# Ledger of designs, part 5: miniprotein binders against Ribose-phosphate pyrophosphokinase 1 (prs1)

Target 1, 284 residues: Ribose-phosphate pyrophosphokinase 1 (prs1), of Archaeoglobus fulgidus (o29666)
Amino acid sequence: MVILVGGTNGLMALKVAKISGLPLCYSHVDRYPDGEKYFRFASNIDGEDVVIFNSMHPNPDEIIFETLLIAETAYSNGARSVTCVFPYFAYARSLDTVKGEALPIKTVVKVLKAAGVKKIITVDFHLQENVFGVEHVDLTGMEKLAEYCLEEFSDSFTVLAPDEKAAFWAEKFAAKANCDVVALRKIRIDAENVIIDDLRTGVEGDVVIVDDIVSTGGTVCQAARIAKRAGARRVFVACTHAILARDAMMRILESGIEDIVSTDTILSPVSHVSVADVIASALS

## First folded at step 2 (miniprotein)

Design k1b (from k1 with W40F F44W W70Y)
Fold by ESMFold2-Fast, scan of step 2:
Structure k1b (fold): chain B 284 residues (1-284), chain A 110 residues (1-110)
Amino acid sequence: as target 1 above (284 residues)
Amino acid sequence: SPREQIDELARAVQELTDAIRELAEKGDPEKLEEAIMKLFEAVWRLLEEAEKLGNPELAEKALELLYAIYELAEAIEELAKKGSPEELRDAVQRLAEAIDRLAQEARELG
């Protein structure tokens, strides 16, 4: 078994290799002047089980196509199997669509399977449903995030899920932290979402807002304001995937959030928690 | 050319190292971590170019540096939490010296 590192998560792959003792596989990746990719294995992979290691951020289309190219090249050069580790899996926003609208997750899954991918490993996969026609293992960063928050943020807190989907991850986090969970509900008013839960009976002490993805920060900022109005002393955020787009950190700071932590599925200034050991265990 | 790309990457590594050293002295852990991420990417590109040129000596040095950056990232997490600015500065200074040596060697071997 060898770990091939893609261009977007070299630190994670190095950590996983160090923990597991698995060798790294090297390659040449280039681009022709017209934008076409060039790929070649630098290592001998004949008879190997190849693990492709790449998070789908920030350029998911490029990463997906590169992964397909690598998988095909691996089999052409004698690889026994291909497993893909996508610590962050893009295009998993929704299974629902309106007439005429693309459903990219179905396309991505179909082409990965067609390229011969036998197994997919993810961390806190957004859809919470099996969409794969191959073996899928979804790991979680929630326990390690909970341990970090207990040690570094507060020794006692209430967990807040900013919406109904986030309740799934918030419950896993809270089980490890041995604390209470509150979930906020969103309703749509015209074209705008409104959080309507008032944290009935109030909240005492510190709050940790838990979600899988923080992108623009809007949802966690709204949740933080509600928590503060309900009586929270300090508000923190924990998430698996810190996309942190469009001044998200400034919005988070302005909303009264004291600090934020995420995992290293996406490298960011707040990616203090590693899931490398969880991934290494899944490859054993 | 690959040699010119190695020279450019080596200079980028030096510039990022200077920025990391300055940020460690100012005590800005978030910007320091962002700079370390950029450094990791620059060293990773150096590794890829070294492999493309068939230069195993440079590739091995780049890989060793990636492990050092990985360990420094963990140390920075812990030191930032503990409020140990002097220890953080010392750790960054040691890494900066290693990076400066690698950048010089990359130019000579490139």
Scores: ipSAE 0.000, ipTM 0.141, lowest interface PAE 18.9, mean pLDDT 78

Design k1c (from k1 with M37E W40L F44Y L47W L63E W70F A73L)
Fold by ESMFold2-Fast, scan of step 2:
Structure k1c (fold): chain B 284 residues (1-284), chain A 110 residues (1-110)
Amino acid sequence: as target 1 above (284 residues)
Amino acid sequence: SPREQIDELARAVQELTDAIRELAEKGDPEKLEEAIEKLLEAVYRLWEEAEKLGNPELAEKAEELLYAIFELLEAIEELAKKGSPEELRDAVQRLAEAIDRLAQEARELG
């Protein structure tokens, strides 16, 4: 049996419960007057396989601690196993640091494993590799995003990856859309000056820029300017995780990008594509 | 008391309505997520009180509210995809009516 815990990502857990028909465990999450967390399972979870849902946005530190509290509480109340679903996984920026610098992903992975988490499910995990030391299933929103773009943006386009790392997701998107993919190469003049390589052969028609995360919008805006200069008629953006920090939306629109779409791993004004059915399928 | 839990639920619905408006006007999802959590918490507390009192009718009403919440969340998702504010308004109205009915029942049971 599988019990869904609607802790800190209640909307995703409810969507998945509705689609899958899996039981939703009522839980009580609160704060004492001094700010300390309180958690209690309302349903009997003895002998159950527990699934905890948490996108690590907007407050990753709070969400991480809450996940640990829920996992520990589950086992102390007889849970058979704990699986975590993190549609968006924070702190996955880098595996490398300079001397004296913290590597938060190492800490997060260590404490999740220590709390008895046996399986982690993510969507378009930024590091593109298993760092958890437990079973890891990385799902993708790229096929759903490609379907949306074909239906709502343009019936024919070229996919553009704004850099080499984004090529990983852009290729998945392009395979579903059955279209060409071009990856921009970033070259450094110095430590602070990065030039994105030009589309020297030109590009015709519509372009969809594909990435996993859009945070400040800088990378996709640079890619959009290059695409426009190369001859693109319209430029769109598709991404899995719409962090959209600071003035990102204004920056994106002002760069000549026609429109942007994202998945519901992070709720935003552009999160028009749901991955709830993809996650539900992974839990059955 | 059931009256206090129902009043809490009414406040949670108002916070959700305000959060939906904030999302539509300012694009801030934090308030929406917080309001959904508060609403689920209020429904849970009502369900827990119904179980403690051995009141199956109140427990049934709490379950009806849970389904109304699922419909509201589906309407929010439809609004995000299709831009239909009418569907969202209808879902919020149905939830408010269910809460009003429970408030009347709590008064009669008190």
Scores: ipSAE 0.000, ipTM 0.167, lowest interface PAE 19.5, mean pLDDT 76

Design k2 (from k1, 13 letters changed)
Fold by ESMFold2-Fast, scan of step 2:
Order: structure tokens, then sequence, then C-alpha cells
Structure k2 (fold): chain B 284 residues (1-284), chain A 110 residues (1-110)
């Protein structure tokens, strides 16, 4: 088994290699002046089971195409199998569409399978189900995030899921932290309007809002306002994937959230928790 | 190149320093958040560039420094929330020193 480092999340790949003892095959990933991708790997991979590391942020289309190039190049040079590790997997927003609307996850799954990818490893995959036509292992950063929050934020808190889908990750987090979970419910009025239910029972002490993804910050900021109105003393946020798009960090700073932590599936100023050891264990 | 990425980090540090000055004078926290985000992106690009060179020692040094820079970014973020222009300036100075150490180590391994 050898780790092939793609154009993204090389820090994760190196940490995983160090923990697992697996050899690294460094690669040259570049662009020609016209924008076309260039790829070359430096090591002999003939007969190897190869593991490609690529996180689908910030440019998922480019990263997906790059992964396809790496997989095809690996097989052309004698690789026995290709496994992909996508610490963050993009295009996992929904399985439901209106007539005429694209479903990008279907396309991504199809082309990865066509390129010969036999196994996909993800961390806190948003859809919470196997959509791949190949073996899929979804790992979680929730336990490590819970350990961090207990050590760095508060020794006692209630976990708040900002919506029903987030309850899935919040329950894993709370099981490790040995604390209560409260889930807010989103009520869809129409295609553009969503209301989040209020906390009617109140809340005491510190609260940690848990979600898989923080993108624009809107959802966690709304949940923080609800928690504060319900009586929370301090509000923190823990998430697996800190996309932090646009003015998200500013929104978080201004919302009354005391602090935020995420994992290194996406590098950000708040990515203090590493999931490298979780991934390394999945490769053994 | 690693040199190009180090130059980008130096520019990001200057932007963060300018943002801290504006925050102290006018209370513009949006510019501070943007500067911190840009610096984090530059640090990540440095890791990627080091790995492309196929030099494990250079890659390890890039990782060590990036971890130190991310730790300093965390400290800067906390200080920005609590407010203290003097402490923020000190934190930015420590970050600049960490970048200088990376530049020296990258040149020695290069």
Amino acid sequence: as target 1 above (284 residues)
Amino acid sequence: SPREQIDELARAVQELTDAIRELAEKGDPEKLALAIYKLAEAVWRLFEEALKLGNPELAEKAIELAEAILELLEAIYELAKKGSPEELRDAVQRLAEAIDRLAQEARELG
C-alpha cells in the first residue's frame, strides 16, 4: 500500500503516512499556462494498492478531475487497486431535485467508479447514506471534537443540533462527551423560506452547537441566538468541515458565539482537531 | 514555488497588521477576519507546494511551521475577540518571526 498525494490536503496525507508507517509517493501537480492540469508521480507503484488523498475544497470540480487523472495514471503504471480518501466530499447537498435540475452527486459517483476507484473513505459525509457503487467507509471527527471541547471550552455543556440532520452528528459527539442533546427542527414553508423551532424548554449553562459543515455561518449563528434567548451562558461551535465562506468568520464573531473548533479535513484558523489518526486506522 | 508561497505569507502578515490597525481605530472586524482567512489559505498552499517538490524533509519543516502559524492565528483570533491593540501587535510580531524561520529552513533544505 502506498499513499499518493494529490493537489489538496497534503498535510493530512503526510500525517496519515507518519502514523500508519505507509510510504508516501510524492506527486507533481501543476497547470499549464492555458489552465490544463499536469500530473506526474515520482515513485514506482507497480503492483501497489494506492490510496489517493484529496479534499474537495476549495475547488471541487478541479479536485474531482485531478483525482480521475491520478487514478487513471496509477492504473496505467501498474497499480493493483485505487482507494480514495476525501476528508471533505463536496456535492453532497441533497438527493432530491426538481425536474430539469442536475444532481451532481450522481455524476461524481459515476465518474469515480468508471475511473476504477474501488473504495472511498470520507469523514462525516453529509448524506448519511452509501450513494457509491463501490465500498464506502464513512469515518467521524465527532469523538475527537468532543474531547477537544471538554478540554478547551467547558467541562460541562448541553449539545445543540441546529436542525434534524445535524442530530446525527450531535448524537455521536454527545455520546463521547456524555451529555444531553437537543435538536432544533427546521420547518420548510416554501422553496426559499425555512423557520427553525425555538427552544421552548429553556437551557442552562454552556452549549456546544454541533454540525458537520459550517459554510456561511447562518445556521450556527441562528442556533446561537436561539440558545442565548433560551438561557445559555456561553455558546460554542464544533464542526467537522470549516468551509467558512464569504463573511462567515465575521458573522460568528458578532453572533455571541464564544469560540469555534473544526477538524483539519479543511484547513482554517479554527481547524485545531486532527482526524489523521482516525483515517490511518481505517487504512490498516 | 515555496519561495513564492513564503512571499504570499509575508503579504498576508502585512494585511493582518493593517487590519489590526483599522480595527483599533474604526472597529472594522470584517477586515481582520478576512486577513486571518487569507493567511490560513496561504499557509495551506505552502504545504501543497512543499509536497510537490518531493522533498520529505522540506515537507516536514513546512508542516511544523504551518502548525506553529495556525497556533499563532488561533491566539490572534482570541485576542481580536477580547480586544487589545498592543497584544495583537505582539502576536503579529511573533507570527512574522515564525515566517522568517520558515524562510531560512526552506532555503537550507532547498
Scores: ipSAE 0.011, ipTM 0.385, lowest interface PAE 9.1, mean pLDDT 78

Design k2b (from k2 with L34E Y37L W44F F47W)
Fold by ESMFold2-Fast, scan of step 2:
Parts: structure tokens; sequence; C-alpha cells
Structure k2b (fold): chain B 284 residues (1-284), chain A 110 residues (1-110)
């Protein structure tokens, strides 16, 4: 009764289909000459529970619209239900706004619900809470990342969260690795001066900086410099979502970070850890 | 057609093998990863073409090849970090052989 559907950025659906043995619906995704989307199911989905795979990177607006198109087309063709798997979910930066400012997550949630999406599955969702008006399951890549770091980076280390929000993922990582966690805190002295809390007690041995997202690399590079000043021997980075915008990779390597690993929620040169089996388990 | 696309993939692998060898010598893992991802995209296009012909057997082989390419991406990146040019060349050669086998099977289906 369950059929998997991949979009233009749905390669995860292929891995999950292979692992789970669930049927994969073949589809045509194309563009008309003027740039408008074309979509057609090539498999019969009448009466099926449809699971749509699409990670919201690198073009979140296009991927969101495509997912809406697929969901509506599924119901038009007799689908019983639609679940969406977004390994990376964009527009989850903040719930805080100033007067006149858009809150994009509110818009995205409303249109997914309007398209009939019954359930949403994410991996290491940034907001750490259910903002959806439908069932939400947040999986984690932290345990797989911890296993990778223990095997490939160092057999013993301290986990460092670059800020207080990252402590949420760092704790999950450290629980699997059975090691200590330290969370850095940003301190604003005045409008022009910010200090990140130093590791004044010092650190011995290797350090793994853990976060959910690495975009420009600024946060992890700053944390790496603090760790090295505190006495860390080697510094590594583990994250779920490797956005790696612009020159992020070069900045990371030049900061004294020895290596970085991420998951395949976003394909990158450092996406060595797959969450396909974690997702497959959630669907069985 | 799927047969033409498989032949194009086989040709692309030979070209990418030369490019990957040169990129590995110059120590550029980012460009190496980009080249492998482009090959994965070509396999996805083959999968779409197989659907147009109503050939689920060829589509299954394309899925298996895509999975092998993703596994090879992970292996190649790890080997590049260890600085092992011989093992990197061997891994790329194994991919080329797998694509050659798929191309032969696709021709027999015609």
Amino acid sequence: as target 1 above (284 residues)
Amino acid sequence: SPREQIDELARAVQELTDAIRELAEKGDPEKLAEAILKLAEAVFRLWEEALKLGNPELAEKAIELAEAILELLEAIYELAKKGSPEELRDAVQRLAEAIDRLAQEARELG
C-alpha cells in the first residue's frame, strides 16, 4: 500500500526504496520552454499511500512548489494519503519577526497543509518543535554521525556545541559517543562588541564540533579557534546539513579544522554518512 | 533512447576517469565530488528515458548503478583523504567496468 515518489532532488527515495523494499513510483519531471514545471506519475498510484521525497536544497522555492504539485497530482489520481519526507527543511531559521517582516515557515506550513499533506518527516529539524498543523516526525542523523566520528576521526573526544541552540544536537551525538559535551555561549558586551564564551577550564585531546547546519562556516570556524586556544589537539566538525555556501569549505580547512563530515540530507564532498536507513525504518 | 544514453554514460565515464585522475593528482576533492555527482545526474536521466519505453528491467539496473555511484563517491572521498592514488584509480576502474556490463545488457534487450 505504500509507494515512494522522488522529485528532481529526490535521490534519497532511490536509496530508501532499495533498503526498504517498498515500491518506487517512476515520474516525469520536466520544464516547458517558458520554464513552467511539468509532472506526471508513470506508475499507477490509485488507492496508494504516497510518500514524496524532496530535500529543500539548493532551490527551496522550486522544490517547495514541485512538492505541492506532486501532492495535488497524487490526490487527483486517487492517492489515499500523502506523506512528505524533507531530509533538509528550509525556511526554519527563526520564529521571531519585526514589524512588516515575513515569517516564511508559516507560509510553507500553510501551503503544504492546503495541498493535503497528512504527515511530514524531517531529519534534525532546525526549530526543534512541531510548527506543522499535521503529524510531524523528526528523525536524527546524530547517532550515525557519532559512529562515523568514533571510527574515522578519533576514538576519544569532547563534543563542542558552537552555541546554545546546537547543544540540542550535540547532546544526542554525545549520548551515542558516550562523551562529555561543552556548549559555547555568545555574550554581547555592547552593540559593537560580541564575545563568545571561552573554554577557560581548558580542553585536552580531540574535539568534535557538532551542529545541525553548516552554511558559511563562520560559527564552526569561530568554535574551532576557541577550542584550539583552549588546548584541543585536533578539531573536527560533524553536522547533519552541509549547505557549505560560497567559500565555506576553504574557510573551514584554513581555520585548523582537521576534517568535516555530514549526512546525505544534502549531497556534498563531505556527505559520507547516509540517513537512508533511518528514514527507511521510519516508513516500516 | 536508453541504449544511446548508456553508451553516452560509458563514454562519459572514460572522460571522467581521466578528469578524476588529474583532479586527484592536484589534490582537489571538491571538483572530484562534483564530477561524480554529474555522473549520478546522467544516470537519473537514463532512468527517466527507461520509463518512456516502459522497461522496468532497465530502470532497475539504472537504480543499481546510481546506488553504486553514490557508494563510490563516499569511497573516493575517503581514499582522497588518505592520499592513495592507486586505490582511487582502482575504484574508478571498477565503476567503468560496471557501466560497461550494464551497456552490454542494455544492448541485448534491444
Scores: ipSAE 0.000, ipTM 0.253, lowest interface PAE 15.4, mean pLDDT 78

Design k2c (from k2 with L34E Y37W A40L W44L Y77E)
Fold by ESMFold2-Fast, scan of step 2:
Structure k2c (fold): chain B 284 residues (1-284), chain A 110 residues (1-110)
Amino acid sequence: as target 1 above (284 residues)
Amino acid sequence: SPREQIDELARAVQELTDAIRELAEKGDPEKLAEAIWKLLEAVLRLFEEALKLGNPELAEKAIELAEAILELLEAIEELAKKGSPEELRDAVQRLAEAIDRLAQEARELG
């Protein structure tokens, strides 16, 4: 009864179909010469539970509109339910605003619910809290990223979270890698009231900086400089979502970072780790 | 705001100066530890604010200041062991000047 539908950037649907054996709906997704979206189901979806795959990168506004179009079209053609898989969910920057400022996440959630989306599945959702008015399942790529780093980068390392929010993902990664975690905001006061930052006291060997999103690379480059000054031999980066905007890849390599790996939630030259297995398991 | 965070850093430097003076006069290390902790917290809050506003240049300067504060802590501990209040005051003054330079840079970035 479950049928998978891929959007314009829904390559994950194809990977999940191959792993799970679930049927993939053949669909035509295109643009008219004037730039307007065209969509048509080529498979019969009447009575089916439809799962739409669309990562919100690049061009999240376009992808959100496409997802709404597919969901409405599914119900108009007899679908029983619509679930959306957004391996990367955009507009999850913050819930805090100043007067007059938009809160786009609230708008996005509202229109998805209005289109009849009953369940949303994400991977390493940035806000770390439930903002959806529908069933939400957040999966993680951290364990697979840790396995990759142990095999391909270094057999022993310290994990560094560049900020307090990143500590959430870094701790999941480190638990799988069975290694130590340092967050830049972690400052320890010992029994004698001496302030000690673990990284200031030095680090030995290799370091892996872990975050959910690498956009411009500024945050990981700053963390790499701190790790190098503390005595790190090699510095690597692992992240779930490799946005890599505005020459971020060149900046990362120029900062003394040896290499970077991400998952295939966003397709990039460094997306060597697939989360398709994790998503397939959530659908069975 | 970045201006409010920088102002808080300046107040934390003043508290550190007061704590060093009290250590020299009364031998009370508790206030010194608290003042340094407060200064580090203020710098980390500035770093977070800079990241939220998409200002990586300010964030980089905040991290550099945090590193300088941690290195200055080691120097202050060594000078305190030697019993040189003049050298301790000089080290704190250099930190205050570094914070003032950061404040100027932040104002120029907007």
Scores: ipSAE 0.000, ipTM 0.107, lowest interface PAE 22.0, mean pLDDT 77

Design k3 (from k1 with M37L W40L E41Y F44W L47A L63M L66W Y67E W70F E77L)
Fold by ESMFold2-Fast, scan of step 2:
Structure k3 (fold): chain B 284 residues (1-284), chain A 110 residues (1-110)
Amino acid sequence: as target 1 above (284 residues)
Amino acid sequence: SPREQIDELARAVQELTDAIRELAEKGDPEKLEEAILKLLYAVWRLAEEAEKLGNPELAEKAMELWEAIFELAEAILELAKKGSPEELRDAVQRLAEAIDRLAQEARELG
């Protein structure tokens, strides 16, 4: 078994290689002047089971195509099998479409299968459902995030899910932290307007808002305002995937959120929690 | 031969360290991450080739350096994203010193 490193999350791949004892195959990933991809690996992989390590951020289209290129190149050079590790998996927004609308997850899954990918490993996969049609192992960063929050943020808190979908992640986090979970509920009044139910019983002390993905920060900032109005002393955020698009980081901190932590599935200034050991265990 | 590969990898390690210093000054976190990844891989390969040559002492020291580089890599990338030039230079200097120590040890065992 050999780890082939793509263009993103090289440091996590190195951590996984060190923890697991698996050999690391150096990859030369580049781009021609016209934008076309170049890929070459230096190690002999003949007869090996290959693990391609590549996170789908910041440019998912590029990373997906790169992964297909790596998988085909591995098979052409004698690989026995290909497993992909995508700590962050893009295009997992929804399984529902309107007439004429693309469903990118279906396309991505189809081309990964066509490239010979037999197993996919993810961390806190957004859809909460097996869509791959190949072996899928979804790991979680929630337990490690909970440990970090207890040690670094607050020794006692209530967990808040910003919406009902996030309750899935928040419950895993709270189980490890041994604390209460409250989920906010969004009620749609008309096509454009949404009302969020407030915390019915109020809240005392510190609050940690838990979600899988923080992109623009809008959802966690809204949840923070609700928590503060309900009586929260301090509000923190924990998430698996810190996309932090545009000025999200400044927006979050300016909203009265005390601090934010994420995992290293996406490298960011707040990616203080590593899931490398969780991934390494899945490769054993 | 393993000895020739060790010499080539030691040279690559030194050249990548110089590239990392330059990239840290330019403030390009993406290229800096790529250079650090290449450096970590070169040191890993150095340890493997040292074992093949029957030199477990060099292999052990190369892995000690790998661990030091790995820990410094996280700090360096965090500082590069914060936009703190002075702290970044200090972290890169610590990396360079660790690499120089391995280079001296490799030459002494040669």
Scores: ipSAE 0.012, ipTM 0.387, lowest interface PAE 9.2, mean pLDDT 80

Design k3b (from k3 with W44F W66F F70W)
Fold by ESMFold2-Fast, scan of step 2:
Structure k3b (fold): chain B 284 residues (1-284), chain A 110 residues (1-110)
Amino acid sequence: as target 1 above (284 residues)
Amino acid sequence: SPREQIDELARAVQELTDAIRELAEKGDPEKLEEAILKLLYAVFRLAEEAEKLGNPELAEKAMELFEAIWELAEAILELAKKGSPEELRDAVQRLAEAIDRLAQEARELG
């Protein structure tokens, strides 16, 4: 088993290789003057199980194509298998479409399988369902995030899920932190969104809002306002994937959120928690 | 036109916000309640007209503010009845600042 290093996938690959003791496989990744991708293995991979690391942000289309190119090239050069680690997996927003709409997750899964990808490893995969026609292992950053929050933010808190879907991750986080969890509900009524506040009995002390993805920050900012109104002293945010689009960070801090932490599945100023050891354990 | 309606509603929102500040200082809960409900309606209408103008960003901001005022309305009225002038003033001032920003954004369309 060898861990591929190159291009945009290098930092997590290096961390995992260091923790696991697995050998590195070097490559050359470049672009021709017209923008076409160039790839070459610099190490001998004949008979090897190759592990590719690519988080699908910020350019998922480029990362997906790069992964397909590497996988096909690996088999052409005698690789025994290809495993892909996608700490953040894009195009997992929904399995539902309206008439005429693309369902990109089906396309992405089909082409990865066609390229010979045998196993896929993800962290806190958004759909919470197996959509892959190959071996899939979904890991979680929730336990590591809970440990960080207990050490760095507050030694006692209530966990808040900003919506029903987030309850899945919030429950994992709360189990590790050994604390209570409350989930907010969002209901659409008469062409407008109405948030039902489930903190009616109030809340004391600190609150940590937990979600898998923080993109624009709207959802966590709404949850923070509700928590503050219910009596929260301080409000923090923990998430696996810190996309933090546009002015999200400024909006979050201006909403009265004290601080935010994420994992290194996506690199950001708040990615203080590493999932490299969790991934390394899955490769052993 | 939706543009003219937005301009009119932005002015109404500002006037109501000023009235709410004054009423909060006087501790008149009945008049404060009436002014808050009028403000809620004006903000809601601003969101509707923003959608018609093809500005979903402004509509979203207006609805977020509508929800915030709705959630805070009972708390503000409770503070007014309780006679907590400092806390009431702080809550109304924070609300007024958010409203002022929304009204300015509405006026700057274009």
Scores: ipSAE 0.000, ipTM 0.061, lowest interface PAE 29.1, mean pLDDT 80

Design k3c (from k3 with L40A Y41E A47L M63E F70Y A73L)
Fold by ESMFold2-Fast, scan of step 2:
Structure k3c (fold): chain B 284 residues (1-284), chain A 110 residues (1-110)
Amino acid sequence: as target 1 above (284 residues)
Amino acid sequence: SPREQIDELARAVQELTDAIRELAEKGDPEKLEEAILKLAEAVWRLLEEAEKLGNPELAEKAEELWEAIYELLEAILELAKKGSPEELRDAVQRLAEAIDRLAQEARELG
């Protein structure tokens, strides 16, 4: 078994290799003058079980294509199997589409399988269900995020999930932190009216908002507003994947959120928690 | 061969030096991350060759170099988050010089 480092998240890949004891494969990735990608294994992989390590951010299309190229090249050079580790897996926004709309997750899964990928490992995969048609192992950063929050943010808090999907991760976080958890819900009154269930009974002390992904920051800022209105003293955010798109960090800080922490599945100014040991354990 | 792996390591150190200079001049950290990953790959290959030859001295030097690369990558990420460009450049240059010295020592053992 060898670990192949892709074009993204090199620090985590190095940590995983070190912790697991698996060797890193030397390879050449380049571009021709016209922009076409070049790839070559410089190491002999004949007869090996190959692990491709690539997080699908910031450029998921490029990373997906590179992963397909590496997988195909591995098999043509004698690899026995290909496993992919995607700490962050893009295009997992929804399984629901309107007429004429693309469902990118279906396409991505299909081409990975066609390239011979036999196993996929992810961290806090957004869809919470098996969509791959191959072996899938979903790991979690929630316990490590909870440890960080207890040490660095507050020794006592209530966990708040900004919506029903986030409740899945918030529950894991709260179990490790040994604290109460509250999930905000959308309540539909009629065809035109949706209300988010709030903290009407109030909340005391500090609150940590927990989600898998923070992209534009809108969802966590709304949750922070609700928590503050309910009586929260300080509000913090913890998430697995810090995409932090389009001035999200500034929006979050300006909203009165005290601080935010994320894992190193995506490198960002707030990615202070590593999940490398969790991933390494899955590869042993 | 150990000679080829040591030569690759020397080239990777030169690429790191070039990437540090490019970061100082253009402010682009992507090249620096790429150069550090190439160094890590070269060190890992050196460790693989040392195991094949049963050379514990070379393996020990490669382990030291691996730790230096890891420290360098962590220092770059930490300074990028909160430090100044001057502090980042200075710290990275010092670690690169230490890595170069270790690479020279590994070369002499091979």
Scores: ipSAE 0.000, ipTM 0.147, lowest interface PAE 22.6, mean pLDDT 76

